# VHH binders against E3 ubiquitin-protein ligase MYLIP-A (mylipa), part 44

Target 1, 279 residues: E3 ubiquitin-protein ligase MYLIP-A (mylipa), of Danio rerio (Zebrafish) (Brachydanio rerio) (q6tem9r1to279)
Amino acid sequence: MLCHVTRPDAVVMEIEVDAKANGEDCLNKVCRKLGIIEVDYFGLQFSGSKGENLWLNLRNRISQQMDNLTPCRLRLRVKFFVEPHLILQEQTRHLFFMHVKEDLHRGHLRMCSEQAQELSALLAQAEFGDYNQNTAKYWYTELCGSEPNQTTINSIIAKHKALEGLSQASVEYQALQLVSSLEHYGVEWHWARDAEAQRLAIGVGPEGIAICRDDFSLVNRISYPIIQIATQSGKSVYLTVTKESSDSVVLLFKLISNRAASGLYRAITETHAFYRCDT
Key: E = the ipSAE of ESMFold2; O = the ipSAE of OpenDDE; V2 = 0.75 times the mean of E and O plus 0.25 times the DockQ between their complexes.

## First folded at step 20 (VHH; framework vhh_7sr4_2)

Design j2 (from z7 with K108T; at its last fold request DockQ between E and O 0.82; V2 from the best seeds 0.78)
Fold by OpenDDE, fold request of step 21:
Structure j2 (fold): chain B 279 residues (1-279), chain A 123 residues (1-123)
Amino acid sequence: as target 1 above (279 residues)
Amino acid sequence: EVKLVESGGGLVQPGGSLRLSCAASGFTFSDNTMSWYRQTPGKQRDLVADIDSEGSTKYADSVKGRFTISRDNTKNTVYLQMNSLKPEDTAVYYCTTDYRTYYFDEGTETEYWGQGTQVTVSS
């Protein structure tokens, strides 16, 4: 079976696996090809029939999870984000960086103007190298949502010039350091509806769960220690949470599909499991 | 409490037919995907067939064209019609659903399965 695995930078890898291969087999081959030893940080995603972004269950056969196998289209993504200094391999960091760039494009990471200026310079150095008036492009507006004035532009240019001679790897590391300090670093987002049928963005990250409105304004933040139980049933995910009063409340999230619900459930439980062991 | 109870297994000759039933309770049946798995001693439990809440079905390649999964939401029951049975279909058949519970304190997950029903295909 031929799998087309797309990297975060849009490069497509062709991976041959056995017809009965599980997700782990494919991921291992992908990582091997990329020279990545730190496989545990990564996963493979595919699109559901309703447009859901779904993580492949690595323990199960690929053929049993995907509706379309000709070709089998997968996406290599970081599943568990960690602090950059914990990453051992440059190849791993590079993949993290690529994924973060996608997150930045999607507007999932907010930052102040100063951070945006710095990150703009870093990203430019990483992509284009040393400052050149003819080739330098900056993502300032995309990063902070505001158009830069001339002073800001000059500042970014100055910052970029200051990065002269730095390698791509070095700059990517610095960029990751900056991004890792931002709110919602490493957070995976899921769309859901609450009990009142209001649309919510559910963020699953290393610190817990963020419940946001449609515009990503924060409604509630739930840390893992106060979550007692997670339940998935059909299209619904239930979280039993301890209140300040020591009573429990059950939060209901309704997803677009059973698979999406499973996805949210698995994101919560696997993230908890992953970071629980690291603390 | 989620409960699944399989029935309908037995001994049948090659080429014969059986119809398995799984009665479900303790959850909103109509909203859940129901699945049949089978397992032989010492081997991994394998998916046989799924039917989602919308009625879409999925089958293992080995049973396609021979097995049919269906559901009756009024009875909270899922069925597996098995035709043209082969000796290699011999296994314990289990029913399950997409209902799972994770306990954060223990870091453990509970899945719900029936007790299983034995299907033996032999001449």
Scores: ipSAE 0.894, ipTM 0.949, lowest interface PAE 0.3, mean pLDDT 94
Fold by ESMFold2, look of step 20:
Structure j2 (fold): chain B 279 residues (1-279), chain A 123 residues (1-123)
Amino acid sequence: as target 1 above (279 residues)
Amino acid sequence: EVKLVESGGGLVQPGGSLRLSCAASGFTFSDNTMSWYRQTPGKQRDLVADIDSEGSTKYADSVKGRFTISRDNTKNTVYLQMNSLKPEDTAVYYCTTDYRTYYFDEGTETEYWGQGTQVTVSS
């Protein structure tokens, strides 16, 4: 079976796997071709029939999970983010950077004007190299939400010039260091509805679960230590949360499909498993 | 407590038919996908058929046109009608569901499977 695997940098790889291959078989081949030893940070995503963005279950056969196999279309993505200094390989760091760049484009990461100025310069150095007034283009509006005035533009230019001579890899690392300090670094978002059918954005991250409104304003935050069990039933995910007195409350999240519910359930359980303190 | 109980297996001649049943309890049956898998000695379990909560079905290529999965939500039961049986269909048949439970204190997940029912196709 032929898989077209799109990397975070948009390059498409052709990967041949056995017709009965597990997702893990494909991921390992992708990482081997890329020379990546840090396989555990990555996964493969595909699109569901209702537009769901789904992780391929690495332990299960690819053919049992996907609707379209001619060719099998997958996306290589970072599944588990860590602090940039923990990443061993430059290629791994580049893929983290490209994934983060997409998140910035989608507007999921909060940033003040000063951070937006600094990151604008880093992104420009990474894309265009040293400052050149004929090619300089900055992401400031995308990062901050407002047009820069001349003072802000001059500040970005000054920061860009200060990066003269730095390699793409060096500035990508600095960009990751900056982005890793942002509140929602490494958070995976899922759309759901509560028992009153109110639309929620559910953020699954290293610290636990953020329950947000559709504008991403925080409603509630649940750390992993207080969660007793997670259950997937149909299109629903239930979390049993234990209070300090051993009383329990059950939270309900309803998703658009069984596969979307499985996706949220897996995001919670696998993120919990990955970030446990276990040496 | 989630419980899945298969029945209806047995010995049958090539070309014959059997109907398997799986009685389910302990979860909302009508909300969940029900599946049949089969396993031959020394091999992994293979998907045979799925039926989702909306009645949509999926079949392994090796059984398309011969097997039919169906469900009765009033009896919490999923069925597998197996026609035109071949010796290669000989296996233990298992019922399962997409209902899942994860326990945070141990980091363990429970998958729910029936005990299986033997189907043997021989002359």
Scores: ipSAE 0.673, ipTM 0.812, lowest interface PAE 0.4, mean pLDDT 89
ESMFold2 (binder alone), look of step 20: mean pLDDT 83; pTM 0.827
OpenDDE, look of step 20: ipSAE 0.881; ipTM 0.938
ESMFold2, fold request of step 21: ipSAE 0.643, 0.620, 0.619; ipTM 0.811, 0.803, 0.797
ESMFold2 (binder alone), fold request of step 21: mean pLDDT 85, 84, 84; pTM 0.838, 0.833, 0.830
OpenDDE, fold request of step 21: ipSAE 0.893, 0.892; ipTM 0.949, 0.948

Design j3 (from z7 with Y103T K108T E111D; at its last look DockQ between E and O 0.83; V2 from the best seeds 0.79)
Fold by OpenDDE, look of step 20:
Structure j3 (fold): chain B 279 residues (1-279), chain A 123 residues (1-123)
Amino acid sequence: as target 1 above (279 residues)
Amino acid sequence: EVKLVESGGGLVQPGGSLRLSCAASGFTFSDNTMSWYRQTPGKQRDLVADIDSEGSTKYADSVKGRFTISRDNTKNTVYLQMNSLKPEDTAVYYCTTDYRTYTFDEGTETDYWGQGTQVTVSS
């Protein structure tokens, strides 16, 4: 079976696996080709029939999870974000960086102007090397949603020039350090509806769950220690949460498909399992 | 408490038929996908068929055209009609659902399976 695995930088890898191979087999092969030992941080995603972004279950056969196998189209993504200093390999950090760049393009990470300036310079250095023209301003516009004024431009230029001589790996590391300090670093977003059929963005991250409106305004933040039970039932995910009054409340999330619900459920439980030793 | 109870297994000759039943309780049956798996000693458990809440069905290639999965929501029961049985179909058949729970304090996931029913196809 031939799998096309797309990296965060849009490069497509051709991976051949056994017809009975599970997700782990494919991921291992991908990581091996990339020289990545830290396989635990990564996963493979595919698109569901309704456009869902779904993580491949690594324990199950690939052929049983995907409807279209010719070719099998997968995406290599970081599944569990950690702080940059915990990453051992440059190759791993590079993949983190590429994924973060994608998240930045999607507008999932919010930052102040100063952070945006610094990050813009870092991104410019990483992509283009030492300053020879003002390329960083374009990143600033993308990060802030507005064009920089002359003062800001001058600041960005100065910041970029200050990075002279730094290697791609070095500036990528610095960029990751900056991004890792941002509020939604490592958060995976899921679309759902509540009991009143209101659209919600559910963010699953290392620190807990963010419940946001469709405009990403925060409704509630739920830390893992106050969550008692997660339940999947069909297209629904339930969270039983402890209240300050020592009572419990059940939150309902309705998703577009049972697969999407499974995705949210798994995201919550696997994330908790992954980070519980560190919390 | 979630409970799944299989029945209907037995010994049949090649070419024969069996109908398995799985009675479910403890969750909203109509909301969940129900599945049949089978397992032989020393081998992994394989999906045979599933039926979602909307009645859409999927089958393993090895049983396609011979097996039919159906459900009765009024009885909270899923069925597996097995026709044209072959010796290769000999296995313990298990019923399961996509209903599952995770307890955070223990970090434990609970999947729900029946006890299984033995199907033996032999001359």
Scores: ipSAE 0.870, ipTM 0.932, lowest interface PAE 0.3, mean pLDDT 94
Fold by ESMFold2, look of step 20:
Structure j3 (fold): chain B 279 residues (1-279), chain A 123 residues (1-123)
Amino acid sequence: as target 1 above (279 residues)
Amino acid sequence: EVKLVESGGGLVQPGGSLRLSCAASGFTFSDNTMSWYRQTPGKQRDLVADIDSEGSTKYADSVKGRFTISRDNTKNTVYLQMNSLKPEDTAVYYCTTDYRTYTFDEGTETDYWGQGTQVTVSS
């Protein structure tokens, strides 16, 4: 079968796999063509019929997971984020950078003015090279939500000039180091509803989960050590968490479909398992 | 305590029929997908049929048109009506569900399966 795999940089790859191929067969072919040996950080996503953003299960046949196979439309994404210094290959760091750049564009990662100034310069060096007044464009407003005044613009320009001569790979690494310090680095977002049907954004990250309103304001933060059990039941995911001092509480997340609920459940359990082995 | 108990297996002649039942307890049956799998010696379990909470069904190609999965939410029971049985249908049949749990302390997932019921089709 033919898979159209969209990379984080929006380039589409055509990948042919056997009709009975598992998800990992496709992922391995994608990574091989990209020269990526660090396959474990990546996965393939697809869209469900209700607009769900779903991870392809790598252990199962692609044909049993997809609604449409002609062609299978997949997205190569970073599934497990790690600190940039743990990444061995420049190509892997480049894909991490492009994924993060998309998240920045969509407003998933915000930062203070000082960080926005530094990142703006790094992004400009990565895209355009050394400072050039007539061609440089800065992503300041998208990063912190405020229009830059002239003092801020001058600061960004000074920082960009200070990067003169640095390679694209070097500044992408520095950008990743900066972004890795942000609160929501490596967080995967899932839409759910609570017991009162209020919409929630559930962030699954390396250290635990964030429960946010639909505007991403924080309601609650739960670290993995206080979670006893995750349960998937139909369209629902339950978390049994330890309260301060002994009693347990069960949190309910209701999702739009069984596949969406499985997606959140798997995000939580697989992220916990991945980062647990990292220690 | 999640419990799935199959019944209705046995010996039957080719072309015959059997009706398997799986009684479920310990979770909200009506919210969950219920499935039948079968296993021959030395092989992995293969999906036979499933039925979701809304009544939508899926069948393996090898049983389509011969087997019918159904559920009774008032009895917390899923059924597999097996018609036109063939010797190739001989297997242990297992009931399972999409209800699952993950224990963070151990880092282990529990899937729930019945003990199985033997179906033998021979002349």
Scores: ipSAE 0.679, ipTM 0.817, lowest interface PAE 0.5, mean pLDDT 89
ESMFold2 (binder alone), look of step 20: mean pLDDT 83; pTM 0.821

Design j4 (from z7 with Y103T D105P K108T; at its last look DockQ between E and O 0.76; V2 from the best seeds 0.75)
Fold by OpenDDE, look of step 20:
Structure j4 (fold): chain B 279 residues (1-279), chain A 123 residues (1-123)
Amino acid sequence: as target 1 above (279 residues)
Amino acid sequence: EVKLVESGGGLVQPGGSLRLSCAASGFTFSDNTMSWYRQTPGKQRDLVADIDSEGSTKYADSVKGRFTISRDNTKNTVYLQMNSLKPEDTAVYYCTTDYRTYTFPEGTETEYWGQGTQVTVSS
């Protein structure tokens, strides 16, 4: 079976696996080709029939999870984000960086102007090397949603020039350090509806669950210690949460498909499992 | 409490038929996908068929055209009609659902399975 695995930089890898191969087999092969030993941080995603972003279950056969196998189209993604200093390999950091760049383009990470300036310079250095023209301003516009004024431009230029001589790996590391300090670093987003059929963005991250409106305004933040039970039932995910009054409340999230619901459920439980030793 | 109880297994000759039933309780049956798996000693448990809440069905290639999964939401029961049985179909058949729970902070996941019913196809 031939799998097309797309990297965060849009490069497609052709991976041949056994017809009975599970997700882990494919991921291992991908990581091996990339020289990545830290396989635990990564996963493979595919698109569901309704456009869902779904993580491949690494324990199950690939052929049983995907509707279209010719070709089998997968995406290599970071599944569990950690602080940059915990990453051992440059190759791993590079993949983190590429994934973060994608998240930045999607507007999932919010930052102040100063952070945006610094990050813009870092991104410019990483992509283009030492300053020879003002390329960083374009990143600033993307990060802030507005064009920089002349003062900001001058600041960005100065910041970029200050990075002279730094290697791609170095600036990528610095960029990751900056991004890792942002509020939604490592958060995976799921679309759902509440009991009143209101659209919600459910963010699952290392610190817990963020419940946001469709405009990503925060409605509630739920830390893992106050969650008692997660339940999947069909297209629904339930969270039983402890209240300040010592009572419990059940939160309902309705998703577009049972697969999507499974995805949210798994995101919550696997994330908790991954980070529980560190909390 | 979630409970799944299989029935209908037995000994049949090749070419024969059986109908398995799985009675479910403890969750909203109509919302969940129901599945049949089978397992032989020493081998992994394999998916045989599933039926989602909308009635859409999927089958393993080995049973396609011979087995039919159906559900009765009024009875909270899922069925597996097995026709043209072959010796290769001999296994313990299990019923399961996509209903599952994860308990914090222990990180204990619970999946729900029936006790299984033995199907033996032999001349």
Scores: ipSAE 0.873, ipTM 0.932, lowest interface PAE 0.3, mean pLDDT 94
Fold by ESMFold2, look of step 20:
Structure j4 (fold): chain B 279 residues (1-279), chain A 123 residues (1-123)
Amino acid sequence: as target 1 above (279 residues)
Amino acid sequence: EVKLVESGGGLVQPGGSLRLSCAASGFTFSDNTMSWYRQTPGKQRDLVADIDSEGSTKYADSVKGRFTISRDNTKNTVYLQMNSLKPEDTAVYYCTTDYRTYTFPEGTETEYWGQGTQVTVSS
């Protein structure tokens, strides 16, 4: 079968796999063509019939998981984020950087004005190279949420000029270092409802689970060590967690579909498995 | 304890029919997707059909129009009606569910499968 795999930088790759291939077969071919040996950080996403953003299960057949296979449309994305100094290859860092750029555009990562000025300069150096008044454009508004005044623009330009001569790879690394310090770096978000049908944003990250209201204000944070069991049952995900001096508590997350519930369950279990052994 | 028990397999001539059953217990059957998979020796298990908690069905292309999945929530049983059978349908057929558990900190995942029932289509 033919797979159209879209990279984080929007470049589409055509990958041919056996009709009975599992997700891993396709991912390995993608990474081989990209010269990436650090396959474990990556996964393939697709869209569900209700608009869900879903990870392809790498151990299962692609044809079992997708509704349309002519062509099979997938997105290469970073599934497990690590600190930038742990990444061995420039190509891997480049894909991390491109994924992070998309996340920044969507506003999922908080930063202050000073960080936004620094990152704006780094992003401009990465995209345009050394400062040139005719081509440089800055992402400040996307990063901070407000329009820059002239003083802020001048500060960004000064920072961009200070990056003179640095390679794209070097500034992408510095950008990743800055972003890796942000509160929700590496967190994957899922929409759910609790037992009282209140809408929740569930963040699955390297340290555990963030339970937030729909405005992303934090309600509770659950680290992996206090979780005993994760259960998927239909459209529901349950977490059995340890209470201090008491019985276990069961937390319920109800999702819009079985696929969405599977997605949250897999995010939790696979993130735990990855960071238990590979970080 | 979750238990899935398949039955109804057997030998049948091409063009014939069989009805497979899977009796389930140990979880809320009506809330969960039930699925049939099949496997030939040396190959991965392939999805044949599934049916979700609301009765929505999905079929592999190779069986569309010939196989029908259904469920009886009062008996906690899922069925696979297999018509117009072909030699290519010869396989062990397995029942499974989307109910699953993962135990911390060891990271042990439990997925629930029946023991399988053999379907053989030969002339």
Scores: ipSAE 0.629, ipTM 0.799, lowest interface PAE 0.4, mean pLDDT 89
ESMFold2 (binder alone), look of step 20: mean pLDDT 87; pTM 0.860

Design j5 (from z7 with Y103T K108Y; at its last look DockQ between E and O 0.91; V2 from the best seeds 0.80)
Fold by ESMFold2, look of step 20:
Structure j5 (fold): chain B 279 residues (1-279), chain A 123 residues (1-123)
Amino acid sequence: as target 1 above (279 residues)
Amino acid sequence: EVKLVESGGGLVQPGGSLRLSCAASGFTFSDNTMSWYRQTPGKQRDLVADIDSEGSTKYADSVKGRFTISRDNTKNTVYLQMNSLKPEDTAVYYCTTDYRTYTFDEGYETEYWGQGTQVTVSS
């Protein structure tokens, strides 16, 4: 079968795999063509019939998971984020950067004005090179939600000038270091509802789960060590959590579809498994 | 405890019919997708059909028009009606569900499958 695999930078790769290939077969071919040996950080996503953003199960046959195979449309994405210094290959860091850049553009990662000024300069150096008043354009409003005043613009320009001569790879690394310090770096977001039908944003990250309101304000944090059991049943995900009193409580998250619930369940369990082996 | 018990397999002649049943317990049957898979010796289990909690069905191309999946939520049972059977339908047929559990202390996931029921289509 022919797979159209879209990279984080929107470039489409054509990958041919056997009709009975599993997801891993396709991912390995993608990474091989990109020269990436650090395959374990990545996965392939596809869209569900209700607009769900779903991870292809790498151990399972592609044809059993997707509704349309002519062509099979997949997206290469970072599945497991790590601190940038742990990444060995520049090409891997570049893909992390492109993924993060998309998240920034979509408003999934926000920061304070000071961090936004720094990152604006780094992004400009990465895209345009050294400061030039005729070409420099800055992301700022996308990063912190406020329009820059002249003092802020002057600060960004000064920071950009200070980056003179730095390579794209160097500033992408610095950008990743900055973004890795943000509260929700490496967090995968899932929409859900609680037992009382209130809309929640559930963030699954390397250290645990963030439960947020629909405006992304934090309600609760749950680290993996206090979670005993995760259960998927239909459109619901249950977490059995140890309370401070040593009693257990069961949290309920209801999602729009069975596949969305499977997505949250697997995000939690696979993230836990990944970082359990890494630590 | 979660249990899935298949029944209804057997030996049939080409062109014949069989009806498989899978009785489920230990989870909320009506909320979960139920699926039939089949496995021939030396090969992976292949999806045959599934039916979601809303009654929507999917079929493998090789069985479309011949097999029908259905469910009875009052009996917690999923069925596979197999008509116009062919020798290539010979396999062990397994029932499964999208209900799953994961224990964090051990880092282990449990998936639930029935024991399988043999279907043999021969002259």
Scores: ipSAE 0.654, ipTM 0.805, lowest interface PAE 0.5, mean pLDDT 90
Fold by OpenDDE, look of step 20:
Structure j5 (fold): chain B 279 residues (1-279), chain A 123 residues (1-123)
Amino acid sequence: as target 1 above (279 residues)
Amino acid sequence: EVKLVESGGGLVQPGGSLRLSCAASGFTFSDNTMSWYRQTPGKQRDLVADIDSEGSTKYADSVKGRFTISRDNTKNTVYLQMNSLKPEDTAVYYCTTDYRTYTFDEGYETEYWGQGTQVTVSS
């Protein structure tokens, strides 16, 4: 079975696996080809029939999870974000960086103007090397949603020039350090509806669960220690949460499909499991 | 308490038929996908068929055209009609659902499976 695995930089890898291969087999092959030893940080995603972003279950056969096997299209993604200093391999950091760049493009990471300036310079250095022209301003516009004024432009240029001589790996590391300090670093987002059919963005991250409106305004933040039980039932995910009064409340999230619900459930439980062991 | 109870297994000759049943309780049956798996000693458990809450079905290639999964929500029961049975279909058949729970303090996930029913196809 031939799998097309797309990297965060849009490069497609052809991976041949057995017809009965599980997700882990494919991921291992991908990581091997990339020289990545730190396989635990990564996963493979595919698109569901309703447009869901779904993680491949690494323990199950690929053929049993995907509707279309020819071609089998997968995406290599970081599944568990960690602090940059914990990453051992440059190759791993590079993949983290590429994934973060995508998140930045999607507007999932918010930052102040100063951070945006610094990050813009770093991204420019990483992509284009030493300052030759003002390429960083385009990143600033993307990060802030507005064009920089002349003062900001001058600042960005100065910051970029200050990075002269730094390697791609070095500036990527610095970029990751900066991004890792931002709110919602490492958060995976799921669309759902509440009991009142209100649309919500559910963010699953290392610190817990963020419940946001469709505009990503925060409604509630739930840390893992106060969550008692997660339940998946059909298209629904339930969270039983402890209140300050020692009572419990059940939160309901309805998703577009059973698969999506499973995705959210797995995201919550696997993330909790992953970071629980690291703390 | 979630409970799944399989029945209908047995010994049949090649070309014969069996109908498996799985009675479910303890969750909202109509909301959940029901699945049949089978396992032989020393091998992994493989998906045979599933049926979602909307009645959409999926089959393993090896059983396509021979097996039919169906459900009766009024009885909280999922069925597997197995026709044209082959020796290769010999296995313990398990019923499961996508209903699952995770307890955070223990870091423990609970999946629900029946005890299984033996299907033996032999001349």
Scores: ipSAE 0.872, ipTM 0.935, lowest interface PAE 0.3, mean pLDDT 94
ESMFold2 (binder alone), look of step 20: mean pLDDT 86; pTM 0.857

